# Designs tried in a protein design chat: VHH binders against WHI2-like protein P4H10.16c. Part 5

Target 1, 295 residues: WHI2-like protein P4H10.16c, of Schizosaccharomyces pombe (q9p7d3)
Amino acid sequence: MSVITQAQEIPTVAANPDFNYEGDPIIIQLCDRDTVFELSRDQLLGLPESILMCLFPRGLLLDYEIQECQLTQRPLIFQTADFDPSLLQYILNYFQMAENRTANDEIALSPPPPSFPGKCGIILLKEDIEFFILPPISPTTNIAIEVSPNDLLKLKQRVAQRLLQQKKIFDCLHLENSTSEGSAEKNLVRMLCYSGFHEDDEWKRRIQEPHRACITSVTLTNLDFSADQGPVSDPEYFPVYHKLLLFWQKPARKCWWDSSTSITYNGIEFATWVRRVWTLELAVLGANTYETAAV

## First folded at step 1 (VHH)

Design d02 (framework vhh_6fv0_2)
Fold by ESMFold2-Fast, scan of step 1:
Order: C-alpha cells, then sequence, then structure tokens
Structure d02 (fold): chain B 295 residues (1-295), chain A 122 residues (1-122)
C-alpha cells in the first residue's frame, strides 16, 4: 500500500501460560475437507519442506500463529491448502514408522555405516502431472474445435486413467529419446537407484485431483547404505551416498514436457501435453547431522 | 470469454529473426502462465516455451534454448516470442496458450486464434 523501506517485525501476542505448544497436539484440517490430522509440533516441522510448502504455500509462521490461536481455541487447528488425505497419511505413516524403528533399535531400515551413527535417511520423490488437451483447428471454421464440459471431463478421465496405469516410476523417462550416453534422464535414474530406488519400483500413492487437471504421485524410500560396498574404511574413499546426502539437503525440482500422448474424440485426434514436475528431497532423522557423525 | 490473437509471423532466411506477439483478453493476464506452441506441416503440436504470470520464470524446449526468448507485458496483456538464429526446422504455425494455473478454468489450453505462420527458406 505504501512505500516499504524495511522488513516489518512479526507481531507477537502474549501466550497463555497453561498451553504447552511443544507438548500439546496441533490439528491440521485439509482445506474444507472433513478429514483432520493430529500432529505434535515436532512431527509438523519434521515434514519434508516440499510438503510443508504445499500445505502452507504462504509459509507457516508457527510461533506467531500458535500465540494467536492460544487466545481463541483449544486444540490448535490450522487450515491448509487443498491436499489429498491419502498422500499425507502415507507420508506421516512412513516417517513415524522410521522414527519408531530407529528409537526402538529395530533394524527395519538399512543399518547406517559408522559415518552415519544413529541416522536414518529418507528420500521423498513427488511427481506433479498437469495435462492439457489441445483441440485441433477446424479446417472449415479456422477456430479450435469446441468440446462440451461433460465430454471434456470424460476425455480428462481417459487421459488420467492411461497415465495412472503406468505404475513404474521411471517409465516416463523412456518416453523421451535419449541422444547421448550421459543423458540427464539416465543420470537421474542412476542417482535415484544409488539412493535406494530400483528401476522397476512403482509409485506408492498416485491420485487424480478431482477439481484440477493434475495427478500427484508420491513414493518414499530409505537411503540404502548397502548399495555402496566400496572400502568405507579408506579415509580417501567418498561413498556415493555421502554425495547424495550433500546434494539433496534441500528440495530439488525438475520439470519436463511430454507430448507423446494423444487422445481421439469423435474420430479427431487431440494432442495431449503432459507437464511433469519431480520434487526430490532428502530428510535426515535424528539429532546428529552427517558432519557431526563424520567427526 | 478468453481470446488469444497471434501475430508477427512471416518469411525469413536461415539465421534471421522474428518477433511474435499474442494479444490476450477475457481473463486476468498477470495471474496465468502463458505458453508458445508450434505445429510444423505434417508434424504434431510441440511445446516451445513457457513464462510464469509475473514473468520471473521462463522455460524452453532444448532445441530453441539460447535462440528464443519469451517475455510478457502485463500492462498491455501481451505475450512475446523473440526468435533469433532461425533454422528451417523452426518453420511452423505458432500458437499462444493460457495455463490452467487457477484450476477453476477449462482443462485444455485456450488458443482461440488461427496462429501465426513462420516460414524459413534459403
Amino acid sequence: as target 1 above (295 residues)
Amino acid sequence: QVQLQESGGGLVQPGGSLRLSCAASGFTFSSYAMYWVRQAPEKGLEWVSTISGSGGSTYYKDSVKGRFTVSRDNAKNTLYLQMNSLKPEDAAQYYCAKDLFDYSSSWYFDYRGQGTQVTVSS
């Protein structure tokens, strides 16, 4: 509204001394859905940053919002952006399982090498697919062929169903022609396979958003230290998983366009465009960082 | 009603340049990402470039990267494609298209014009 010459301080409100926001649960409600999730503060803040950005696209000002909520409600309830409950449940269950198994000294996860004592690495791969159907230009009217909203919905469902039948994670990378031995696609597959994925792995959750022309797919894996059997006792040896840990500290985003799919409507072929966005994130559980473990 | 009108095509020699324009109306232009698409004779539609609503992010097909520059003027509701070092392989009908970013609109691209023809000949 006016010329902003400096950053504004985040306003604070006096906290209710009876409320322990670090011990008491936080409830999140997914947009206007009936589903709610009950999380501790640590569970909420421990979610992958890519997921937090989807839930809270304007950012979560937790200390300020908790102080504000302490004046009006118990328990604390935050409204999120629209997000699929089954995807969030899968992510929460995976992280909780990993934390419980690590805390209880159960080896449900690959055992960490001596350079990662007490650590668990989790790789999140998230795919967002937006698809667009481009009607051809009519040769008689010179305008785009129009389709009714009901027929468009049916075409959208056909495209989505075809894409959802492609269960394997890496099949989409083979739809593009690889022109070099060191293609970006081959390097990405190799890197993810070093991280604990296998070439035949399938998406663990894949859904079509009911109100949008998009599909969201999610899979998680434990960082597989057993895949790197090099001489870890050699101080000059730098295992591939160490490089991956450093590389994927923050969410990485990659975007590709795929136009290989077409759809037929009333005998006319429509071009279908697929915009794929892959988000890759490494979450490291435990109090120790990799640098602390290495020293 | 969404309207998109392309212009600026023509005949150029290999190595030449053209600037395409797309006049948009019927929606809040700055709220949507915009695309350039092309279709060569007897070929399918192919994506060329994308620009975010603010103009802060741009993306290009590998074969045109470094040669083409997409830009927009949100005050004039106009999208541009600057094409340099044109090759015979760039000859096509070029269309502009609107993103479904708001997710409340139609689920296909709106290109309500005939496009603009680009021919490259020696």
Scores: ipSAE 0.000, ipTM 0.147, lowest interface PAE 19.6, mean pLDDT 67

Design d03 (framework vhh_6fv0_2)
Fold by ESMFold2-Fast, scan of step 1:
Structure d03 (fold): chain B 295 residues (1-295), chain A 121 residues (1-121)
Amino acid sequence: as target 1 above (295 residues)
Amino acid sequence: QVQLQESGGGLVQPGGSLRLSCAASGFTFSNYWMYWVRQAPEKGLEWVSTINSGGGSTYYKDSVKGRFTVSRDNAKNTLYLQMNSLKPEDAAQYYCARDEGYLYGSYFDYRGQGTQVTVSS
């Protein structure tokens, strides 16, 4: 019985914040979100290094926090970098299913095999969008127009809003009219689509920030192939999964520049450039001869 | 009877400071972790800061680190949020909250009516 002025509804099963650290889960809270996740110590430490580095870019001091929680009688709570909650839940479920499958075997492999066929895997990409604003040269002073940092931010916000109002995420790559750069554009889009993007993906479903747009994509890639592609054990054959690994593991940064936009702000026309950068965050593939430890 | 009452909000210019207070009653305040959360117009609830029961451990949203300081006075059953170098992005209704538990999402069953912070240029 209590007097509550503005309360959140109670879930079906609620935990007491007066936790017993021996029986209570580790709680991780995604930065800038109202989302928390419950994990056991083993579940947290069992996550791939790539996921742990994404969640804790400044490092994780687990033993220190356990000691501090025991002394202060507080729950184990870790703040993480920003991450998509639905994507994290999917990844956690995937690794839990993989662990449950190997628990039925006497000998566990390292890493544990996925619950899906060895030809399937997870590829996690992050798309970062960067905005560049070029002030025009004044015809009266013959000097570049001076723009405050706050005005630059507003210009970037307008470019971002315009981008997110486009229907499809690849429309700006002009795939309908191929140029001398058309083969490079088509190959990039094809590799992105193999990695979980779709040509019909829409901007309006993506995460937006005023000065930076971050898009996170995850796919469960089925790497099955027909006889035309050959067996995975054949080193003279380059099936699609091998092309994906080589494409993403090469040192060259995967990016594309779009300079087709101008924006008007306070009566002045500014040239704008958008750079889209795709980074491989995680790859978990079934055991095969084309996997590398670096991915 | 659990009750939380926020105060200290108001209108401030960019770069200004405000100190928010939350008076707690109806429970043993010193036994609970406390939270500051905020909600901007047309936005969902956003976590801002966490403080442990003893006041020795604090956690912050990255965008407020170095500008906001959470503290508590267990003898007075009061939670504080010192906000410095306020930005227009900080304008929101601020709530203090006591956590009810953690299951794939934030569950704050006890929060006050909030205090409004407006930052106008």
Scores: ipSAE 0.000, ipTM 0.108, lowest interface PAE 17.9, mean pLDDT 63

Design d04 (framework vhh_6fv0_2)
Fold by ESMFold2-Fast, scan of step 1:
Structure d04 (fold): chain B 295 residues (1-295), chain A 122 residues (1-122)
Amino acid sequence: as target 1 above (295 residues)
Amino acid sequence: QVQLQESGGGLVQPGGSLRLSCAASGFTFSDYYMYWVRQAPEKGLEWVSTISSSGGSTYYKDSVKGRFTVSRDNAKNTLYLQMNSLKPEDAAQYYCAKDYDFWSGSYTFDSRGQGTQVTVSS
């Protein structure tokens, strides 16, 4: 703009104008899908933690955004990670149906069926990765190679980027090379695949926190409990859905160390020590979904 | 220390009834799914029934549906199995069991009692 003439000052917008942000809809814009959802604050905060983690992998600073919107007099809009619009619609419809049954009466007008009939929940597979970088010892000085703080940050960023290139969910389990633990790992993969995951599925998103040497990856699927007895090849007699219901009582975890990763920086190879933690979480969208009819 | 103690087994004629009980201690009973499993002589362990932590959901092996009813009393830390119209093939040692760790690929229950014997004969 011209420095010779001074423009008229923009009219003062009242700070904290007593906006009804509790009553105004929150707008959610899905990344790469060009789909917009309007939610109440209660609907957003009522979403399962697994879904909130998928939508907002870096966290949701709701109070901060409300404050900014109050100051700028703009609608409250959040941009999410990539997410299936049909799945989000199913979840929102399910909460609305559950609320109608609880708040009104059991004979209330039947809402339309969910977008995914037969789906009773969401299963989240989350991977937390912590990594440590070990500088090599110089063969000439027999002292660890000195790394400046700026170079250390750059190296951490390169390690995080390398780890983010691992796309397939099950590649880290080394199914072909695991002998003593192979049956346990194969059983885990088979259970997850029975529940809707596929061998070639990829991580939906990763969160990068190089400052803390932490990366979180996440993927999810709908639950579908068929009337079938469960997989015939399962050495356990329980149907798979019984095992999934057990995650409602306690989260399941698998933890291991991966020393196979290294990175080259300025012609020098740095060893990386990686701690991987898998967490499997079940978000159940209704209490009575798994009850069998009295016969 | 987790402890499970089964009782209520005995000898019955075909078509008879028995009620099994399992007294639980050493853990928060109301937080766990509970199971009834059985083992006949020279046969493997067989799942019979499952009940949710609240008692709101129950599941049964096909061969016992309509004849067996699982229930629980969380105030008394007790699990029950009502068995009606007993058949010779129902004769087995009956155990109650608490949840197991499936991440390890273990097929052994986390905790199981000593069992109670059910015999079906004339």
Scores: ipSAE 0.000, ipTM 0.119, lowest interface PAE 17.3, mean pLDDT 64

Design d05 (framework vhh_6fv0_2)
Fold by ESMFold2-Fast, scan of step 1:
Structure d05 (fold): chain B 295 residues (1-295), chain A 122 residues (1-122)
Amino acid sequence: as target 1 above (295 residues)
Amino acid sequence: QVQLQESGGGLVQPGGSLRLSCAASGFTFSSYAMYWVRQAPEKGLEWVSTISSGGGSTYYKDSVKGRFTVSRDNAKNTLYLQMNSLKPEDAAQYYCATEYYDILTGYSFDYRGQGTQVTVSS
């Protein structure tokens, strides 16, 4: 099962260049958080589409807000939807590092394909895990086991702890159960490894959401554009980033349900159902231009 | 409904001090940045200061830096502006304000109170 979400329109960096925001920072205030972020216009608009949709679920009229702030001479402050501050900081740091490499060492970076001259790429891989605990039918009473709210909370916490300990990116794809070279899981892993990931890579960040029993996992890597020059032995070959775009589609998410997790409570095994939503996104960066492509 | 009520204005001599207060209701005060704006006679609204939702970050108009201090008490849903070394140029109607994101419309709105008058004269 596959879910494709249309992204809301976010103004591009090239929109209305005559309304110059002269380098004063844009201030981001996350919902229910005491942390503020100070971003340039380019940093904000260069964020991955999936992240922008999370921060601004109803969209953002950036040029309008800039005009109003200039008129009233106030700082530009956006109140956003709830988002983990450490996760946002990780993403911003990674993009800043990639931008600095492009600006200072563009010749040393892997060359972009002809369709993206003067640009480099980043792959963002994200997993959202939501889990449900199902009480079994008692073999002694033939009635579903009753669990108190406090015990249910403890069970959820234990499931979350076990899931947090599973740090490898590709462990959720059940590769050991596939014997076919053409399996979707094997093809995805091969494409990602060819593009810049390693098969034993771990999630760079994995956290449990404070308001619900959900886990968010994120990792980023530089897109290896040299991988665009695939094997000449494959007559159907075309650049790996095109294959990723076709496989996932913008702003594509893949959704899996996994029932392999269980937890024991007072000697009784409770089944857990895990909903895993993977989002893969390609971001193309350059010295003067930022574009995002959700995969 | 979002409601903001300012108080603490009055007449003061140059070099004097005033403390403005703003009582907020109708929204989760601790989740929103707050700011002070002022309007002098026959002039537009002018931004004075901003404070982050938790109070850890503050910003000021250059002309009031070192003289004004913004603070907040999230337990009391109250915003403050301590004004020291007041000058005739500071005479204005002072408003507290916030930006409210309306889920039904998908857009932010600026909300202001009715304001409190600050007069500086000898």
Scores: ipSAE 0.000, ipTM 0.387, lowest interface PAE 10.5, mean pLDDT 71

Design d06 (framework vhh_6fv0_2)
Fold by ESMFold2-Fast, scan of step 1:
Structure d06 (fold): chain B 295 residues (1-295), chain A 122 residues (1-122)
Amino acid sequence: as target 1 above (295 residues)
Amino acid sequence: QVQLQESGGGLVQPGGSLRLSCAASGFTFSSYDMYWVRQAPEKGLEWVSTISYSGGSTYYKDSVKGRFTVSRDNAKNTLYLQMNSLKPEDAAQYYCAKGGYDYVWGSEFDYRGQGTQVTVSS
């Protein structure tokens, strides 16, 4: 019955031998923030691996950490690397909604795959954009033009605004420039659309950090088992979701450099170099996600 | 490092039985769902069965349901697949795989191994 309603302030917990290390929830604190999240063991381990790598970059030996807390009489409060609370809250709420829907069998018209009866698939797509502002070389001094910290901040804001102008997920792939219908980019979009995305889908959460010249975007969708069943007469047809479930257990990563774009600021032209990283992950939710040794 | 070692394959006549085993090491076996997958000659990889980390839930490909039984012994870190009423279409290289999230990076899903060969012929 574990529920995550919202981010909370850090609980004040005194040392107490009444801690239940076998059943109490795990509290995660995002770096030095005043926000905490209360998760069951299954909810924590059920998070996408891409997210867990961000929260615990050195890895998490959960059983060992719990045992150490028990031996030292500490509460189950784990400090993470810095992460945006609104992104984590969006992910946790989406997973809870999907699990509740599956439990109530409200998707009777979209049967689960034969391989995983009663289970729900969720696809997480994350984009990280890192951009670099390249000052031009002065023709008179042959030295890079110096930019004040305030002007650099304004340049970063302008670049971020331009990058956020295209809100659709697939705009960055420039599909209109591909001459072949069998291009890798078109095949990727086709695969994602068969799996639950729509060509016009927009990012659901976008966080920009102008001071660090980065933008993080996340979207989640339910895996559409009904759309990718193929013809019943083809015994060798293998749905895309079977490939995702068997081969895409870890986050798959695509990294590329976007062509530089010029930004004019106070009469000076600055080149902008953009690095994009896509991470794709499949999570499977259902009875097994909340299973205990007592069932 | 996750290591999975399959065994128990062999030649059997149609209608016969085989019991496959998978010895697991390098991870907390009792914390992970386990899978059996197979690959027949000239065909793609095919999911066969899943068992939950506790052994409380089992799932099967429709074509093997009622004939195959997956089980596990968490004390021995071993996964099993009992195959009854074997058909020619069951002939394949069989692999076991670790599923679910791993709290130790780099060991989430890997069936990299030789597998165990099952041949069904008269």
Scores: ipSAE 0.000, ipTM 0.127, lowest interface PAE 17.6, mean pLDDT 70

Design d07 (framework vhh_6fv0_2)
Fold by ESMFold2-Fast, scan of step 1:
Structure d07 (fold): chain B 295 residues (1-295), chain A 122 residues (1-122)
Amino acid sequence: as target 1 above (295 residues)
Amino acid sequence: QVQLQESGGGLVQPGGSLRLSCAASGFTFSSYWMYWVRQAPEKGLEWVSTISGSGGSTYYKDSVKGRFTVSRDNAKNTLYLQMNSLKPEDAAQYYCARDSLWFGESYYFDYRGQGTQVTVSS
C-alpha cells in the first residue's frame, strides 16, 4: 500500500483531489539535519515513492496541509524523517534535469514506457549499509577485548573507508567468483544492465553517517529500451519493457549479509558484519502517483 | 528476425588454436549478453563462456579459463571465441546464443545458431 495514497484519505474534511497549488513553495525540513528544501507541489509529488516513504514514513496529507496553511496564513513546512541532504539534492537535480530535457527535446532520452507516452522512465538504485565491528575474545582471559571510545571511533572510520573503496555498484556481489549462469547475483546484474546501468558503473552519491556506522549510496539512470524490438504494446516483441514493468511495479527491496570483511587495528583482527539493503524503483517522469487506476 | 551464424571451426591438432566468429542480425546486438555453448557427441549442451552487452564482463567454464577468450565487436555485430591450447576434450559443435532475458533457467538463451564443428585430433 502506497503511503501517498493513504495520505489523501480524509473522512471529515474533504481534500480536493483536483486541487492545484500555485502559491508559495512547500518547505521540507530534514529531521536531525539543520537543512531545509523549498519544493513545488509537483517536485515533491514527483519524487520516487521509495524516497517519499523514507521522508514521510507515516504518510503525507499534502492537499490538506496546503489548504490548512492557506486558511491560517502560515508557511507550509513539513518535518521529515532523517535523510541526507546531498542525496536528496542529487535525486531532485536528476529528475529536474530529465524533465527539462524531455520538455525541450535537447537530448535524446530513453523512449518513454508505452503506457506513458511523452514521459521517460527512471531507475533508482539505493544502497543502505549498516556495519558492525565484533571484538575478538581473548584466548588467555576468555573475555571480549575492551576497546576505548577513541579506538572504536577509529575502527569505525577504517571500516567505512574500506567499504567506500568499493566504488563500483556491483563490487559487493563478487561476480568474478560466480561460474553459474543461473546465479541470483548475475541475474540481478543482468536485469540492471538491461535497465540502463553498465557493469562498471560507480555510485553517483555516497555518504557516511557522521555518528552512525552507516553508509547510504544512490544512483539513477534513464530506462533503456534499446534491447526491445517489434510492436511496443506486445510483451512477446517488447520483452525488456514488459519484464521490467513486471519486476518493478512498485519499489522492491533486497537484503543480505556480508561477513567477508575483516580489519586489523593495533595488531588485533576485528571481524566486520555488513548488512546491505538495496531498494530498486522504476519511476515515470511526470506521472502523478495520485492518478486513479482503471478498475 | 533473429539470426546467428557461426564460422571458424575446423580440424586442429592438440595444442593448436582456432578463432570462432558469430555473425548476428535481426536485433540490437550491443544490448544483449551473449553465450558460447558446445555439444560433444553423446553429450548434452555445455556452457563455455558469457560476455556482457558492452563486452566489459566475461565469464568462463573452469576447464577453459586461461585458454579461451570471448570478445565482441558491436560495430560489426560479431561475437568471437579465441581458443588456444586446444585439448581433445574441447572437440564439439560450438554455438553462439543470445540471452533470453528470462531468469528461471541456467542457460537463459532464446536463440542459437546452427553451430560450427571443432575437431581436435592428430
Scores: ipSAE 0.011, ipTM 0.413, lowest interface PAE 9.7, mean pLDDT 74

Design d08 (framework vhh_6fv0_2)
Fold by ESMFold2-Fast, scan of step 1:
Structure d08 (fold): chain B 295 residues (1-295), chain A 123 residues (1-123)
Amino acid sequence: as target 1 above (295 residues)
Amino acid sequence: QVQLQESGGGLVQPGGSLRLSCAASGFTFDDYAMYWVRQAPEKGLEWVSTINSGGGSTYYKDSVKGRFTVSRDNAKNTLYLQMNSLKPEDAAQYYCAKDTYYYDSSGYSFDYRGQGTQVTVSS
């Protein structure tokens, strides 16, 4: 998943001045579960960015950490998004084994649990957003309205805030405008839903800068298990993981311009143009597991 | 409307060779992965081979690996299956199929529209 490696996308605990990053454990609690994991700073920050985005869709340095540390100083507890505890344990075991080996050693992963027979995939759906604000032409002066840098910043922040307000992942594809059932957009949505996304899933977003945003969604799929979902009577059927491998042989990228958003500021309507880029990748985890590398 | 027309089957002795062809129409052929599947008398449909849209990646059922080669000509909208060292257990009606991107009760789904082409292996 190297396409998601950006320093600003990985929130850190560095903004908490009272935390002893070397000695204090970091506790994570899975959403609506009794399961907790205790990690060192290095273990947590050493996880792939795709996993960190899945666990902390709005980042690690959020109100919960700030409030908890201000009120009691310890323990430092992070509430995560919903995640499979067995799979998280498998991932943590993998990276613990990798950390205890040199770069020249063969990495031997413990066998996956019986619920994950040999093949487990992470699918990253990433959207990069860049904002452009177009000032209107004054009816009186017939000249473009001048906007100060501070006002432009405020306008871009409002656009970003509206895009972050609980919009479903697939809404931006405007599937209602497709006339054919076999459209590329509809086939993409079907394949993503088959891989673990849901049509009602919402973006988990991070704003990097007021004029740029990176938003991501990550799903985890068991490639062998996906082949066995539903009643299958013929043991010689084509396994669904081959279908996933064929789909993900190259990164799927979709680029477009979105002009549907407008902002009113001081009684004046400003048109916004948003450049949107989707990047889709599949990475397979596991020792001696077939690796579906994005091109 | 999607149309798939298979041809090239026939009678061959064990160890012989056949080349199957599938003429496709009604869709953008080079946008889809294609499949060869077969069905022997009184048996279910069995996957044989897959080729991606560009032709650079191929997959085979274990029992036919090294003997069968799938290929495609996107300029002619045609899919091929070269079958070498044929065995009696390879006798079946062979169909080509287009990827549907749909999962159903078969565990993996596809479209096929042709009558298929019969492969018989005897003496």
Scores: ipSAE 0.000, ipTM 0.166, lowest interface PAE 16.7, mean pLDDT 62

Design e01 (framework vhh_7n9e_1)
Fold by ESMFold2-Fast, scan of step 1:
Structure e01 (fold): chain B 295 residues (1-295), chain A 123 residues (1-123)
Amino acid sequence: as target 1 above (295 residues)
Amino acid sequence: DVQLVESGGGLVQAGGSLRLSCAASGFTFSSYAMYWGRQAPGKGREWVSGISGSGGSTAYASSVKGRFTISRDNAKNTLYLQMNNLKPEDTALYYCAKDLYGSYYSPWEFDYWGQGTQVTVSS
């Protein structure tokens, strides 16, 4: 469904025809949400590219919008696509906390390799789940069994709860399956564990919307650039982190269908068809590229 | 050491107002989201409200939306909850909590850091 922009509830500060468009905060209003975010230019452009693409699916021409607002003497307010406010806040706060800790020398973050101008690497892993409940077909009439709206709501809630019981990040990869995809997935888990994850790690934030039959999960971690030193005698040995950096030159995505989930309701078994989309991105704190600024 | 101290609770009649405060120390206050939660006798913990580190984002449980307002003063390291049009069902021990990663709207497996402040609303 197309993004619908609701009437704006604007913060009081927004009514000033002489606003300093270079120094005043940018106001972000999430589609159909009561929540408003106030961000600096650096905070907005410092968001992971994958997140900027979710917020601005039609792109963000920041300099153009600033010029247009200045010409029309209106505040810098950007309406975004729908996005969960608590999830966006988690991402913003994680990056701000990392920046504050490096500025205060409270923790030593792994320095990025010389190819990155920033001070630390942050890995974003996001999972988007959309599930579909398959009603059983009567063996006699070959017609789908009717489900009331109230029963469908209960079914969606139970499916969401069952999916949330898989708390570990890597449970959904079904590493026990022996396929070409399973081999690739084992290598992916190994590489992620070299970069800051543990095989038993759990999702840090999960947003459940059973009424829309969807779940969004996110976890952020600091990248360790010192991983894997290899044999000194091999002149062409690449440390594991060099391979990870090549892999993460831009956001990587993997989409697959998972039909391993079913539930029983009133003695009837309902199969679930689950679409899983993984987004993996390496963000470097303090590094702003033209590509990121042009999203 | 992180320390959170709640205050401002008391006995109030239905329809009345109270303002709760939470004094924070031992961490960079503006870098973390803060929350208010409550627990009534014989009931589980209930999330009430959350606010981002900057104060730019707030969230409320449906049971209190429109009646309660969360705010913070980062210069004073203090979190507030303005409670208006109080109802008997708002009677509970109120706690403030610091987010581990700076988010809000989390399932509450996180321990509350303060002793809490008791709010009692008479009919």
Scores: ipSAE 0.000, ipTM 0.117, lowest interface PAE 18.4, mean pLDDT 72

